VHH binders against q84jc2. Designs and how they scored, part 184

Target 1, 232 residues: q84jc2
Amino acid sequence: MSKMRNLVEEKFLEFYESWVIQLELYLHQLLIAHNNNTMSETELRHLISKLTTHHKAYYTAKWAAIREDVLAFFGSVWLNPLENACSWLTGWKPSMVFRMVDRLRKSRVVLVEAQVKKLEELRVKTKFDEQKIEREMERYQVAMADRKMVELARLGCHVGGESVMVVEAAVRGLSMGLEKMVKAADCVRLKTLKGILDILTPPQCVEFLAAAATFQVQLRRWGNRRHYVTHS
Short names: E, the ipSAE of ESMFold2; O, the ipSAE of OpenDDE; V2, 0.75 times the mean of E and O plus 0.25 times the DockQ between their complexes.

## First folded at step 10 (VHH)

Design pc3 (framework vhh_8fcz_2; at its last fold request DockQ between E and O 0.88; V2 from the best seeds 0.75)
Fold by ESMFold2, fold request of step 11:
Structure pc3 (fold): chain B 232 residues (1-232), chain A 125 residues (1-125)
Amino acid sequence: as target 1 above (232 residues)
Amino acid sequence: QVQLVESGGGLVQPGGSLRLSCAASGFTFSNYFMNWVRQPPGKGLEWVSGITSDSSYTTYADSVEGRFTIIRDNDKKMVYLQMTSLKTEDTAVYYCARSPDELQALFEEGYFDVEGQGTQVTVSS
């Protein structure tokens, strides 16, 4: 595929590469904390706070970028195809995070009944919020199709700058609506992350964050390796 | 400087409705996550609801979900709380509150730096 990127995409790609490098450094700290069962609760909470701050920084940069050009986040130009194929409205489907929680529960994390109940309640809330966004995206797609048909009919009968200005205004309006839906999805992701970290104990949070970071770093490496190998 | 002025409180019977208003001034209202918090009699502050700067996401305490709706109008610099199906447990002083960092507000329900004087809501027969 083409190497052509606009300035918004290039700036965000540079941020993202630096962000992933820092995530890998935090992963090393998480793995050390996982192996050190004598760390205080205060130290664990501090490390967890660093990870949540790091994830917040990702969304801070993303929201600035989508304000400039939300369409830069659809397609493969800043994420490799493997990472992008797992995406939903410019990211992971919010409820997908529960796959990681379930995997940890099956292999090495023991949850008490109260935690399990709270996690199921959170999962239901997260899926409900996802469905609300899917309904809004459906309405957006219908609105886009209707305006596209009106636009095509007008262009078929009309010529001149007036038609261009109407099309540009319609595109700006739809872009702003898409921006809101992307931000809504990100809010669901962040609220879900917060909810999980509140339900889990600090050692369990470290386990979860380490697994999530490992998975994300591996996905980036696998995607880049496959892309590089197939073209090299 | 930064001002939040709540209004619309009053006495309402159980099952009734009220709409609270909050007028904001002295800051760029459209850049901030906004909240409603309340203080029931004899209790501490309790977060009620929040809304992102562009209304892209709203969130509610479990105790009010389905009954309360937070709305904002950035052109008028107003935030509202539409309350329905009111219960005696909803009796409280309600405050409008601003969060200094929108994304951090999603991690911390008590994360706000400015609140108004409040408006009294009393649900009683």
Scores: ipSAE 0.582, ipTM 0.829, lowest interface PAE 1.5, mean pLDDT 80
Fold by OpenDDE, fold request of step 11:
Structure pc3 (fold): chain B 232 residues (1-232), chain A 125 residues (1-125)
Amino acid sequence: as target 1 above (232 residues)
Amino acid sequence: QVQLVESGGGLVQPGGSLRLSCAASGFTFSNYFMNWVRQPPGKGLEWVSGITSDSSYTTYADSVEGRFTIIRDNDKKMVYLQMTSLKTEDTAVYYCARSPDELQALFEEGYFDVEGQGTQVTVSS
């Protein structure tokens, strides 16, 4: 288990570092596009597609990794403490992206009433889905403290091979549940993202994606600076 | 060869219930995002519901949210659609459809393949 975890962590760390670098490149392109009113709708849609594909790649890698060791993502050694602190079920909080949408409303972007209504509906749905997942997650977490596990805890970790088997079984059960919940959460993330992109115009999508990517990148930068200051 | 066989359709009154079944074969069922789609008379295909390969996530069209439930059994290679509180507007041929890429299905509307003959659902008083 430990070796598997280490391998998963190392592999995903490497992947994520590269993924973030690419994200920064896309962010640059998004910002250029945002500041360039001469780009065609086709060009904007292409850029949007590149970003969605990039996100797809992340979740492709993530879902492969969580099949091996979902617990690695609850440590997330590839994230700094600030990033981890802001994480919800191993990723960004789906409902958070609506804050980015709000930014659009405060900028030069004009959302029509129909868009505003749809966004609100989506927000409500997203919140509902989040809560549903949270409730289920809680069930798995609480289930870890079943009668057998509590008894083992009381007796200590000195009861021999049988106790090890019980613990391993409990961990496996939890892991299976966690994997399901993480995937569910990711689906909510992706569905929410899709929903927003479907509601917004291509220029608005670009601005939204730029805002989201900016926040992600800056959060990482802020956290890294803090990390270096703390450990220096 | 890929085969999807829908069943369970029929004539029901408004407010009634039906359970549709889809038997899948010819592909690795457990790797696919599965969908139910429908074609109302004189209209094009309409997405109804989807379910991830491991049933971790389900999603529904607004028109059926709260009334329909999608379930799958990977061991049996089955996908089901429990329909309740049926409306006349639910009248359609219902198809089971697979999405070739689960993640892509979450980013793209209508990202599914319809290969079955469908099952007729008629809601009428």
Scores: ipSAE 0.833, ipTM 0.922, lowest interface PAE 0.5, mean pLDDT 92
ESMFold2, look of step 10: ipSAE 0.556; ipTM 0.813
ESMFold2 (binder alone), look of step 10: mean pLDDT 82; pTM 0.848
OpenDDE, look of step 10: ipSAE 0.775; ipTM 0.899
ESMFold2, fold request of step 11: ipSAE 0.569, 0.485; ipTM 0.831, 0.791
ESMFold2 (binder alone), fold request of step 11: mean pLDDT 83, 83, 82; pTM 0.857, 0.858, 0.850
OpenDDE, fold request of step 11: ipSAE 0.831, 0.823; ipTM 0.919, 0.920

Design pc4 (framework vhh_8fcz_2; at its last look DockQ between E and O 0.69; V2 from the best seeds 0.54)
Fold by ESMFold2, look of step 10:
Structure pc4 (fold): chain B 232 residues (1-232), chain A 125 residues (1-125)
Amino acid sequence: as target 1 above (232 residues)
Amino acid sequence: QVQLVESGGGLVQPGGSLRLSCAASGFTFSNYYMNWVRQPPGKGLEWVSGITSDSSYTHYADSVEGRFTIIRDNDKKMVYLQMTSLKTEDTAVYYCARSPDELQALFEEGYFDVEGQGTQVTVSS
């Protein structure tokens, strides 16, 4: 018996493959812009806008898909095992991107005092929002564990029509709560991204976006290569 | 015909509390990101707070964070702004506003297409 993928998983797999290919093309443009000190501010802002639009398109598709099946986003078929292992509530962990900001500071990118203060404020706000979501996820996990006990009890019981309807209603209730938590996490991701881009100058934004895209693309490439069999 | 009607404004002393209400009609309220915005005397509009369609996320301007709370009730088609620790600088006309695209509203504070008539909040000794 092979693992069947539902229509939500098939549709999003097709979308995600195309989305990542486009991200790779934008990464190429970011790297050119990073190495070219003659590009105008207008040109840089247009490129940053393309990246922002591309990220919003991802969440547009994701939010439509999670309304149909939020569970498809936990252990996604369109991600390799390394990508899935790095996921926090169906995506990158918001506080993790501040490691990239710290790398910018270590690479002799001069951030003025006002930028440093705003970035620290954003880091604290992002961490606070993460902690709120993690506490809510803990409460959800407790509720899910209780419903797992109901499933295990079925091993020795007959399943009637009344019992099936009660379980289906409980699963729907948990799915609605899980969808809300996934959307909350996505909002924190989007607000963190926007906050960083608002604080940084356009050249600094290009450096940050290049680093973020590089990480995502390399994580996918490296994870895909780990399972290749060398044919002699 | 989209309609938003604010109420609950009034005169309050510094440090006081006030709760604003907004009744929505003429659209599928549960599909939209909702905002509070304000206009202080002699100034332009300032975004105050926003809430996603399902209340999954709330966001606040720095000047009001920790003091104001945005709440919605999709069954009653209402959005509220609970204000505490009010300051003189909070004096303004407060408007309830609808954002046409929820994801864009997360990237652009004050992104809205419809607003109500407003309710006056005056914080004064």
Scores: ipSAE 0.579, ipTM 0.831, lowest interface PAE 1.8, mean pLDDT 84
Fold by OpenDDE, look of step 10:
Structure pc4 (fold): chain B 232 residues (1-232), chain A 125 residues (1-125)
Amino acid sequence: as target 1 above (232 residues)
Amino acid sequence: QVQLVESGGGLVQPGGSLRLSCAASGFTFSNYYMNWVRQPPGKGLEWVSGITSDSSYTHYADSVEGRFTIIRDNDKKMVYLQMTSLKTEDTAVYYCARSPDELQALFEEGYFDVEGQGTQVTVSS
């Protein structure tokens, strides 16, 4: 369970633990709202706003952290192995959330034709954006075999002053590219989330967000039990 | 003082093309997410496109996806919107708008402070 962590990892771990705790509180509120048909639209919108703000806070913190060390997020120590295994470019795969939307459709939630159409369009767009990012990532990965990276590989067996400079330069280059890709992926996530919330009614949004939060929390719990990891 | 000056609008036929420009000053341009928004006649402000501070990623409204291209030049403090295959429904006053970050831009689509005078785009046969 114990792993050597750098300062970025430690700080983000602390942040994330607190963030998840707050998410669980919001989940509780979402579930109450979902089971309470007496809540006004204003109240529901307020709750939705709290959740969206909470998600924004996560990405704000994430993007600040990746500027310091993007590599930390490709081995996220704050996640258990199951969570990591389910990650796409350091987070949830955008197209995955449509499974949750489909769950709504199969439940008591009635989507009007216009909503169904818009959701399908968004699904297609999201998949397209994912593929675009994946292509860019592939191109980037191929390009990583440049002079600096080759030199890094060569110098793996030798250490010297000049060698250290070359290695550092190579790592910086890699990190910059990875940061770009991570941010792109996050943008697709956010756009997808925003898109879904714009299509759904407030009650539907609450149900969707509850489902999403439940999945996230349960995935963490399952992973922790599976791998005997203790997290807050 | 923050200034955003839009230009490049005009009258075009359907299927035509226009290139809009926005000159920015009075703030650290390279630190902001830049957007194009538009206001069609009799309608509210709608988000059109956005670009990250480092041009790492671009976003488009569904209505313009595949037809419009946003680019920026941080050295010149310029943001551009290349519009192709223009439609009558693209008729609007177009504004350049800044966002503190991509997150705000993405979650607050349509909620922008218009700081410039805008440029009129009219698509008509």
Scores: ipSAE 0.398, ipTM 0.741, lowest interface PAE 1.2, mean pLDDT 89
ESMFold2 (binder alone), look of step 10: mean pLDDT 83; pTM 0.860

Design pc5 (framework vhh_8fcz_2; at its last look DockQ between E and O 0.75; V2 from the best seeds 0.00; counts 0 for: pae E 8.9 > 2)
Fold by OpenDDE, look of step 10:
Structure pc5 (fold): chain B 232 residues (1-232), chain A 125 residues (1-125)
Amino acid sequence: as target 1 above (232 residues)
Amino acid sequence: QVQLVESGGGLVQPGGSLRLSCAASGFTFSNYFMNWVRQPPGKGLEWVSGITSDTSYTNYADSVEGRFTIIRDNDKKMVYLQMTSLKTEDTAVYYCARSPDELQALFEEGYFDVEGQGTQVTVSS
């Protein structure tokens, strides 16, 4: 029951499947580390670095792909409907991760006052950045009803040399705007992630990353079971 | 040869404003994450602000957030730093610096190369 896919979608689908497999491997390592109090700080930092590098790889691939076809990410065929439903501007909503941190705090993670303060400050900043992007999105959505888009709507299913040029120009304009917004959102994600990792100790980072990875993997599994989605 | 030339520094009173400029040449400007960094007297380099290659995102140090604005013009190969509500602690030599990896720059605020001579900003009453 797969959607029709273009070349960008196919390539990214393949990439993402492999990426998720690797994420699951890292999750296993994170869980081991979390349950092993004998690991050195150096070892923990190394593991954290591996995860951050892995995330960098994702965004490297994503940003390359959105240059080619950002629209592919607004109907991400590599995600199941549940994953898509939980997506904000083609990814996880930055403020969501603070709920994970809160969960850790209510469990066995002990944060010092300074950490709590910094996390709250980061939370506020993250929300501000999200709202800024949302305002920009609203602005962009209103602006979409420009001359070119109106022309596109007018043309409907008609084809012709000049009309095709107009349509292509309209699509390019739309894509450029969307690409910038997606990239901005990704930047907020990365900043938020980095911020959290900077505030937490290495053991806390491992626990946080394990929780985040678990959520991501489980969300995918739940969605796949519910919707009977089979990926390549 | 890579060149980054900073200008616009000067002496201002607290609460004043300055606009710094950086002219870039010798590399594909539009492919780089650009930064402003500063070196206060007797201190090391500190990151001030950054902007993505396509201007999609700007970032600021906590100490300058809400007061400074980073702007870039890819056509002119220019980076600007609009500074407002200047404080004495803003006194420093300011440098324009490029990051070789945009994604890495977002994870490491210190991931940049200083290649210019800088411009002196002095905030004093």
Scores: ipSAE 0.663, ipTM 0.857, lowest interface PAE 0.7, mean pLDDT 91
Fold by ESMFold2, look of step 10:
Structure pc5 (fold): chain B 232 residues (1-232), chain A 125 residues (1-125)
Amino acid sequence: as target 1 above (232 residues)
Amino acid sequence: QVQLVESGGGLVQPGGSLRLSCAASGFTFSNYFMNWVRQPPGKGLEWVSGITSDTSYTNYADSVEGRFTIIRDNDKKMVYLQMTSLKTEDTAVYYCARSPDELQALFEEGYFDVEGQGTQVTVSS
């Protein structure tokens, strides 16, 4: 069946397209900053601040939208199928960002021993927070299944308006639980991002943000391509 | 009027435990992030812990991670700080604070207005 888009989906689709375009513009600034070894620390921190503000703006808009319709963020109409398939609780998986850091350590940045230790501590904490969220989601799913069985038994004993009200209450309960889990996941994402940026030096932050933006832009571009063309 | 009233402080031994309480009134408590902030003797305010409005996420300063637990009860409009394994450096006046922007507490950025008189925690032999 064809998907019907509500006002939340329409607004966020428009927002997301604009947000990605701006991310691409910031990516070009990050790449210029990476190639310009004479930029001051103040100039680098300003660029880093623009990127963190841009990411915060995404979550500001998202948290407003999930208040209205959290289900829109599971299988989002503004993401292509590849982007949707890579989502963990409506976004990037926090611990996977450390693979980006590991890649940079192999090829682009030199991290001192103190930074490596702090990043490993953050990685462990991030994974712990992820596992806590995953266990809470499992518990929530079990609790919802038990509640659903009770509601089905009640439907067998009731007629009409009571059955509709019970179904509506179950849907609201599911939506509230999903809102809680999405916010928890987003908080881990933001804490992990801030933690990495606090550990890295400004030039290293530019490198990291450039790599992250590149990956996100390429994931969208690759997923949107209609035809693969082989070149030689 | 917005009011935050802290209580539960006292004198404890190193390694001891204490539970602080914060009673909130004058605003829609369940819509705000809540924080604990402390002021050690002769020093400025430092952030200790925060909790989202729906309790979905908690955050802690590195110095207290694993030892302190922030808890909220939206029905009673209460915030608690369960403190264990207390150290002498935990000695401070503890204040409860709300965040006007849900995201500010997660970034550890923003302005924390101290509304109450706080509650004194003293950790000493």
Scores: ipSAE 0.012, ipTM 0.439, lowest interface PAE 8.9, mean pLDDT 79
ESMFold2 (binder alone), look of step 10: mean pLDDT 84; pTM 0.867

Design pc6 (framework vhh_8fcz_2; at its last look DockQ between E and O 0.89; V2 from the best seeds 0.65)
Fold by OpenDDE, look of step 10:
Structure pc6 (fold): chain B 232 residues (1-232), chain A 125 residues (1-125)
Amino acid sequence: as target 1 above (232 residues)
Amino acid sequence: QVQLVESGGGLVQPGGSLRLSCAASGFTFSNYYMNWVRQPPGKGLEWVSGITSDSSFTTYADSVEGRFTIIRDNDKKMVYLQMTSLKTEDTAVYYCARSPDEIQALFEEGYFDVEGQGTQVTVSS
């Protein structure tokens, strides 16, 4: 069953659908580049730049949207249940991408020792940052049972006057905290992505980005099939 | 007019500490990713640290990680850099710099505008 959508959800849904379509186009280009291996370094860098720009556009749009309604991203209506299930703080878990890199290494990608070392360092840092965010989230979750939230609970279904003000204040406070956490998580994602791309050569970047995009697109496709099958 | 005014620099011995301050005006401070950058003698500008508009995230160059702390006060339009365990290689003119695009700043270190006069930090025994 489809959820009721607010304006933010509707707008972002439209954006995301378009964004994914463009991602698929880029994925096609990445795969061509990877399989033919005839592109110059300049051409590869240009392709990588297009992808990074595309990802930056997503987060630009996301951050604009979360300013309006961060709660929309908790239970994102533009994602299927499988995508949502795989989400960590409204997006992909940063440490997950290292498994993709590992898979590439086990295949045909040859990393030099220096790259391996840097990737491990980045992995450690990324995990640390994830844990830090998780601790903050835990703290925040505990803190949610504060005076304002308790008062909100007491109000129940009563609406009027001072009660409305209290509820609004509580929601604003909650949203502000959530926005901060989401942004922090996104920052870790972006830094992790940047880090990986900085360590890899252009051909390796193309392969990595192709793998990542493939995973994202396939996850969406698979999730959609399951969703429609289970609800049809 | 955009103004960034750095202060707090000085002469310190190795292992010492300094706290740099930057006062910002002329733009919506709370909308910008803020950075500290430095220029060592005879070298180009290097990125040191960055902080998101809402302090949700901080990041540091490897060379200063664990030693420096960046913080900001949006109400006062201030950004600070607490430096500890200073080394001789930390000697530089330090600048406060804003990034025009916060998302871009997270993808590209060095994406910033230097607009202040800087403050001199000298670490010497």
Scores: ipSAE 0.453, ipTM 0.783, lowest interface PAE 1.0, mean pLDDT 89
Fold by ESMFold2, look of step 10:
Structure pc6 (fold): chain B 232 residues (1-232), chain A 125 residues (1-125)
Amino acid sequence: as target 1 above (232 residues)
Amino acid sequence: QVQLVESGGGLVQPGGSLRLSCAASGFTFSNYYMNWVRQPPGKGLEWVSGITSDSSFTTYADSVEGRFTIIRDNDKKMVYLQMTSLKTEDTAVYYCARSPDEIQALFEEGYFDVEGQGTQVTVSS
């Protein structure tokens, strides 16, 4: 369905399109590095640094945009419906990244015992932080189902300007709480990403980053190949 | 002029508690990630804890996890470190520090551009 876009949504759409194009270019470099066993460790670390810088730039732009309109990040206009359906609090779910590491471990990446122990410790820490955020989100969901809030929303739909002001105040309060929770989730994402890259060797980091970028790019391509629904 | 002023240090026995305070001035405090770092006797600086500008997320060094709590009050431009179950290895000069970029601070512990004068914490019998 056709959406009216505000300035935040238009600006972030332009940013995100450019950001994904650059991610695809970095994916190409990651795949070359994966297939080329003559690259030095210094060259691998430089490529890894480019990827982490690229991801940090995403969050820098996102946090600036969230200050203006956090709701734009729930059902985002710059993502297709499949991408939006896979989101947990406006991004990838931190604990699920370890499934990608597990698949790499069992298919082609060999981890020593010390790395396995550190990854398990990180998984537990990540899950704990994730559950804390989920508990806070549950409190918000209960508050939104509150009888008074539902009744006020119905009044806002049927009655004039005074009712719309009460609804607008409730939406502003919700937005402030959501911004804080989205930022907390992003902090867990950033700490989890950093933790994984610190545990893995440079070749293993290249494998992990390539798998993550491949998944993101393919999810976008798969979602874009579906038939479009026309609006009336 | 950016300033950070720590206070609240002192002598405590093992198992005791202290609360450190840091008063900030000369910048928009509510825009910055804030840290506590410490320097044990004869050693370099080590990062202790950090907090996002809106208190949405706090982080701690493994050695203090569960014992220390970082808190901020943006209205008063204050950051605090509540320390409990203190150990002799917690003896250090504690500094309050500002990080210029929150995203970078989450990746690089010890990423800061301004620190205060420090406050001495001594844990001994």
Scores: ipSAE 0.681, ipTM 0.869, lowest interface PAE 1.2, mean pLDDT 85
ESMFold2 (binder alone), look of step 10: mean pLDDT 83; pTM 0.855

Design pc7 (framework vhh_8fcz_2; at its last look DockQ between E and O 0.84; V2 from the best seeds 0.00; counts 0 for: unsure alone 64.8 < 65)
Fold by ESMFold2, look of step 10:
Structure pc7 (fold): chain B 232 residues (1-232), chain A 125 residues (1-125)
Amino acid sequence: as target 1 above (232 residues)
Amino acid sequence: QVQLVESGGGLVQPGGSLRLSCAASGFTFSTYYMNWVRQPPGKGLEWVSGITSDESYTNYADSVEGRFTIIRDNDKKMVYLQMTSLKTEDTAVYYCARSPDELQALFEEGYFDVEGQGTQVTVSS
């Protein structure tokens, strides 16, 4: 069990580092596509598909790791300090992506009214899903506190193998709920990403994906520099 | 042998309600993303709703959001579709469908490898 937890963290850290490097390579392709007015719609859709496949690969690896040990993702060294400090249930709030869309609309991307209406509808749905997850997190916080207090009161009377097993069962139950909430958050992220890409035209998708990749690559670089300074 | 068996269809009036059921057998139901899809008269299949294996996330086509609710019971290997405020446009054969990859199913609506025989829902005055 201890060996699996160590392997889970190491394997995912190796995956994540290589994943960001590959994202940086895709960013280069996105920037070329952004600057190249001669690319066909088919070529743009192919590049967009590569990016969506890359994002799916991230969650494939994450969900496999969470199935093995969800707690590895709440204090894991695989997230550098900047990413961990900004995490919302092991990632960015899904709705944060709309701030990026809004910035693009104001500067580079021209959206027709139908697209703006669809994006606002998606934003509302994404925020509603976030709020549902936040309410579930609050319920688990209360359940954890209440259950822990009851078990601590029982342990104050006596300590034995059965009392430890009851506490372990309670912790496993709440950890299972936590896994479900992390997966729910990731589903909202993926559905929101898909929704944005379905609303935007292929050239607009390229601009959006380039902005998103730029931000994520820079976050990793900022974290590495900060982490490097602390460790050197 | 993988099987999905739908039931609960019928003739209802506009504005009515209906609950579809899907019984699954022959596979590890609790590990699969499950869907409802439908085929309206003279049209191809259209995706209606999906639910993750652990019930963490439910997803709906725009045309049914707010009116339909997908539910699963992993212990009983059942998927349900609770339909309310039914419209004549909801008339279709409804199929329960299994997706082999949950993440792919989130990106590509109608991504599935097995479907049942279907159950007819007719919404008419």
Scores: ipSAE 0.555, ipTM 0.809, lowest interface PAE 1.6, mean pLDDT 80
Fold by OpenDDE, look of step 10:
Structure pc7 (fold): chain B 232 residues (1-232), chain A 125 residues (1-125)
Amino acid sequence: as target 1 above (232 residues)
Amino acid sequence: QVQLVESGGGLVQPGGSLRLSCAASGFTFSTYYMNWVRQPPGKGLEWVSGITSDESYTNYADSVEGRFTIIRDNDKKMVYLQMTSLKTEDTAVYYCARSPDELQALFEEGYFDVEGQGTQVTVSS
């Protein structure tokens, strides 16, 4: 928490703090809706729309920020260590949400056969997309160890001006690749989220979103508590 | 003026392949999410495929997944659709369409504007 921050980190931290506060408000509304069977479908859809819009706002801000400094998101100072540890390519792992859906199924949510089938298809697709992105990420990471970089590593601390330029160029190249991969991952997240919401009924969507938001908020709370206990 | 010009359509047998092209002009191409959409005979427009502005992600309708590939060239301001294993149900007028908001396009597959004349694809034995 005392780590030095650049301008991008500071701005996004402020944004994220506000964003999470709003998420908590929406979570409260979701929980009310979930416990209130008198809400109309229109009202539920409106609430779902507010949440999707809220998530869109997050990725709007994120994508603007990663254009400036994608590396900031690989050491996200706005997240606690627990949140960071649970992150996949700067966010939640898309395939994880299916476990939430499974949890709902084991509770009181009744899915029809058609929904189950579609969810499974989506699960398979999501995993495939994740693996594809991971392969590309690996490619970029390995590519950093090119001939020039290896040579520079051999030079140790005796790096001249030309060497610095080479390193900077390499870092820029990596950053460009990382930005692309992060965006790809976000696209998979959004696609997965959309897919789930399309398969579920409005009441089921509300329950799912409540569960997801609860997990996110609680993860943050647990992580913060642990962090402060450890460092206080 | 925004222009999207589709080409590459034609008559093919089932199992055949076609490559569609779309030439874009009149807007900042590299900032738009691009789509292919199609209109089968007697039916409405259906979304087929999409690609992010930076090629970070490609998206496909279930009906064409694994058979079609969307590609873009930002330098040339071109979008392509490689179609393989074509089926009779793929018969349609195909349009290139732009989405002004990538994030919205990902949440709403119908979030696009059709501005070109399209190219006819006919799959028949």
Scores: ipSAE 0.820, ipTM 0.919, lowest interface PAE 0.5, mean pLDDT 91
ESMFold2 (binder alone), look of step 10: mean pLDDT 80; pTM 0.834

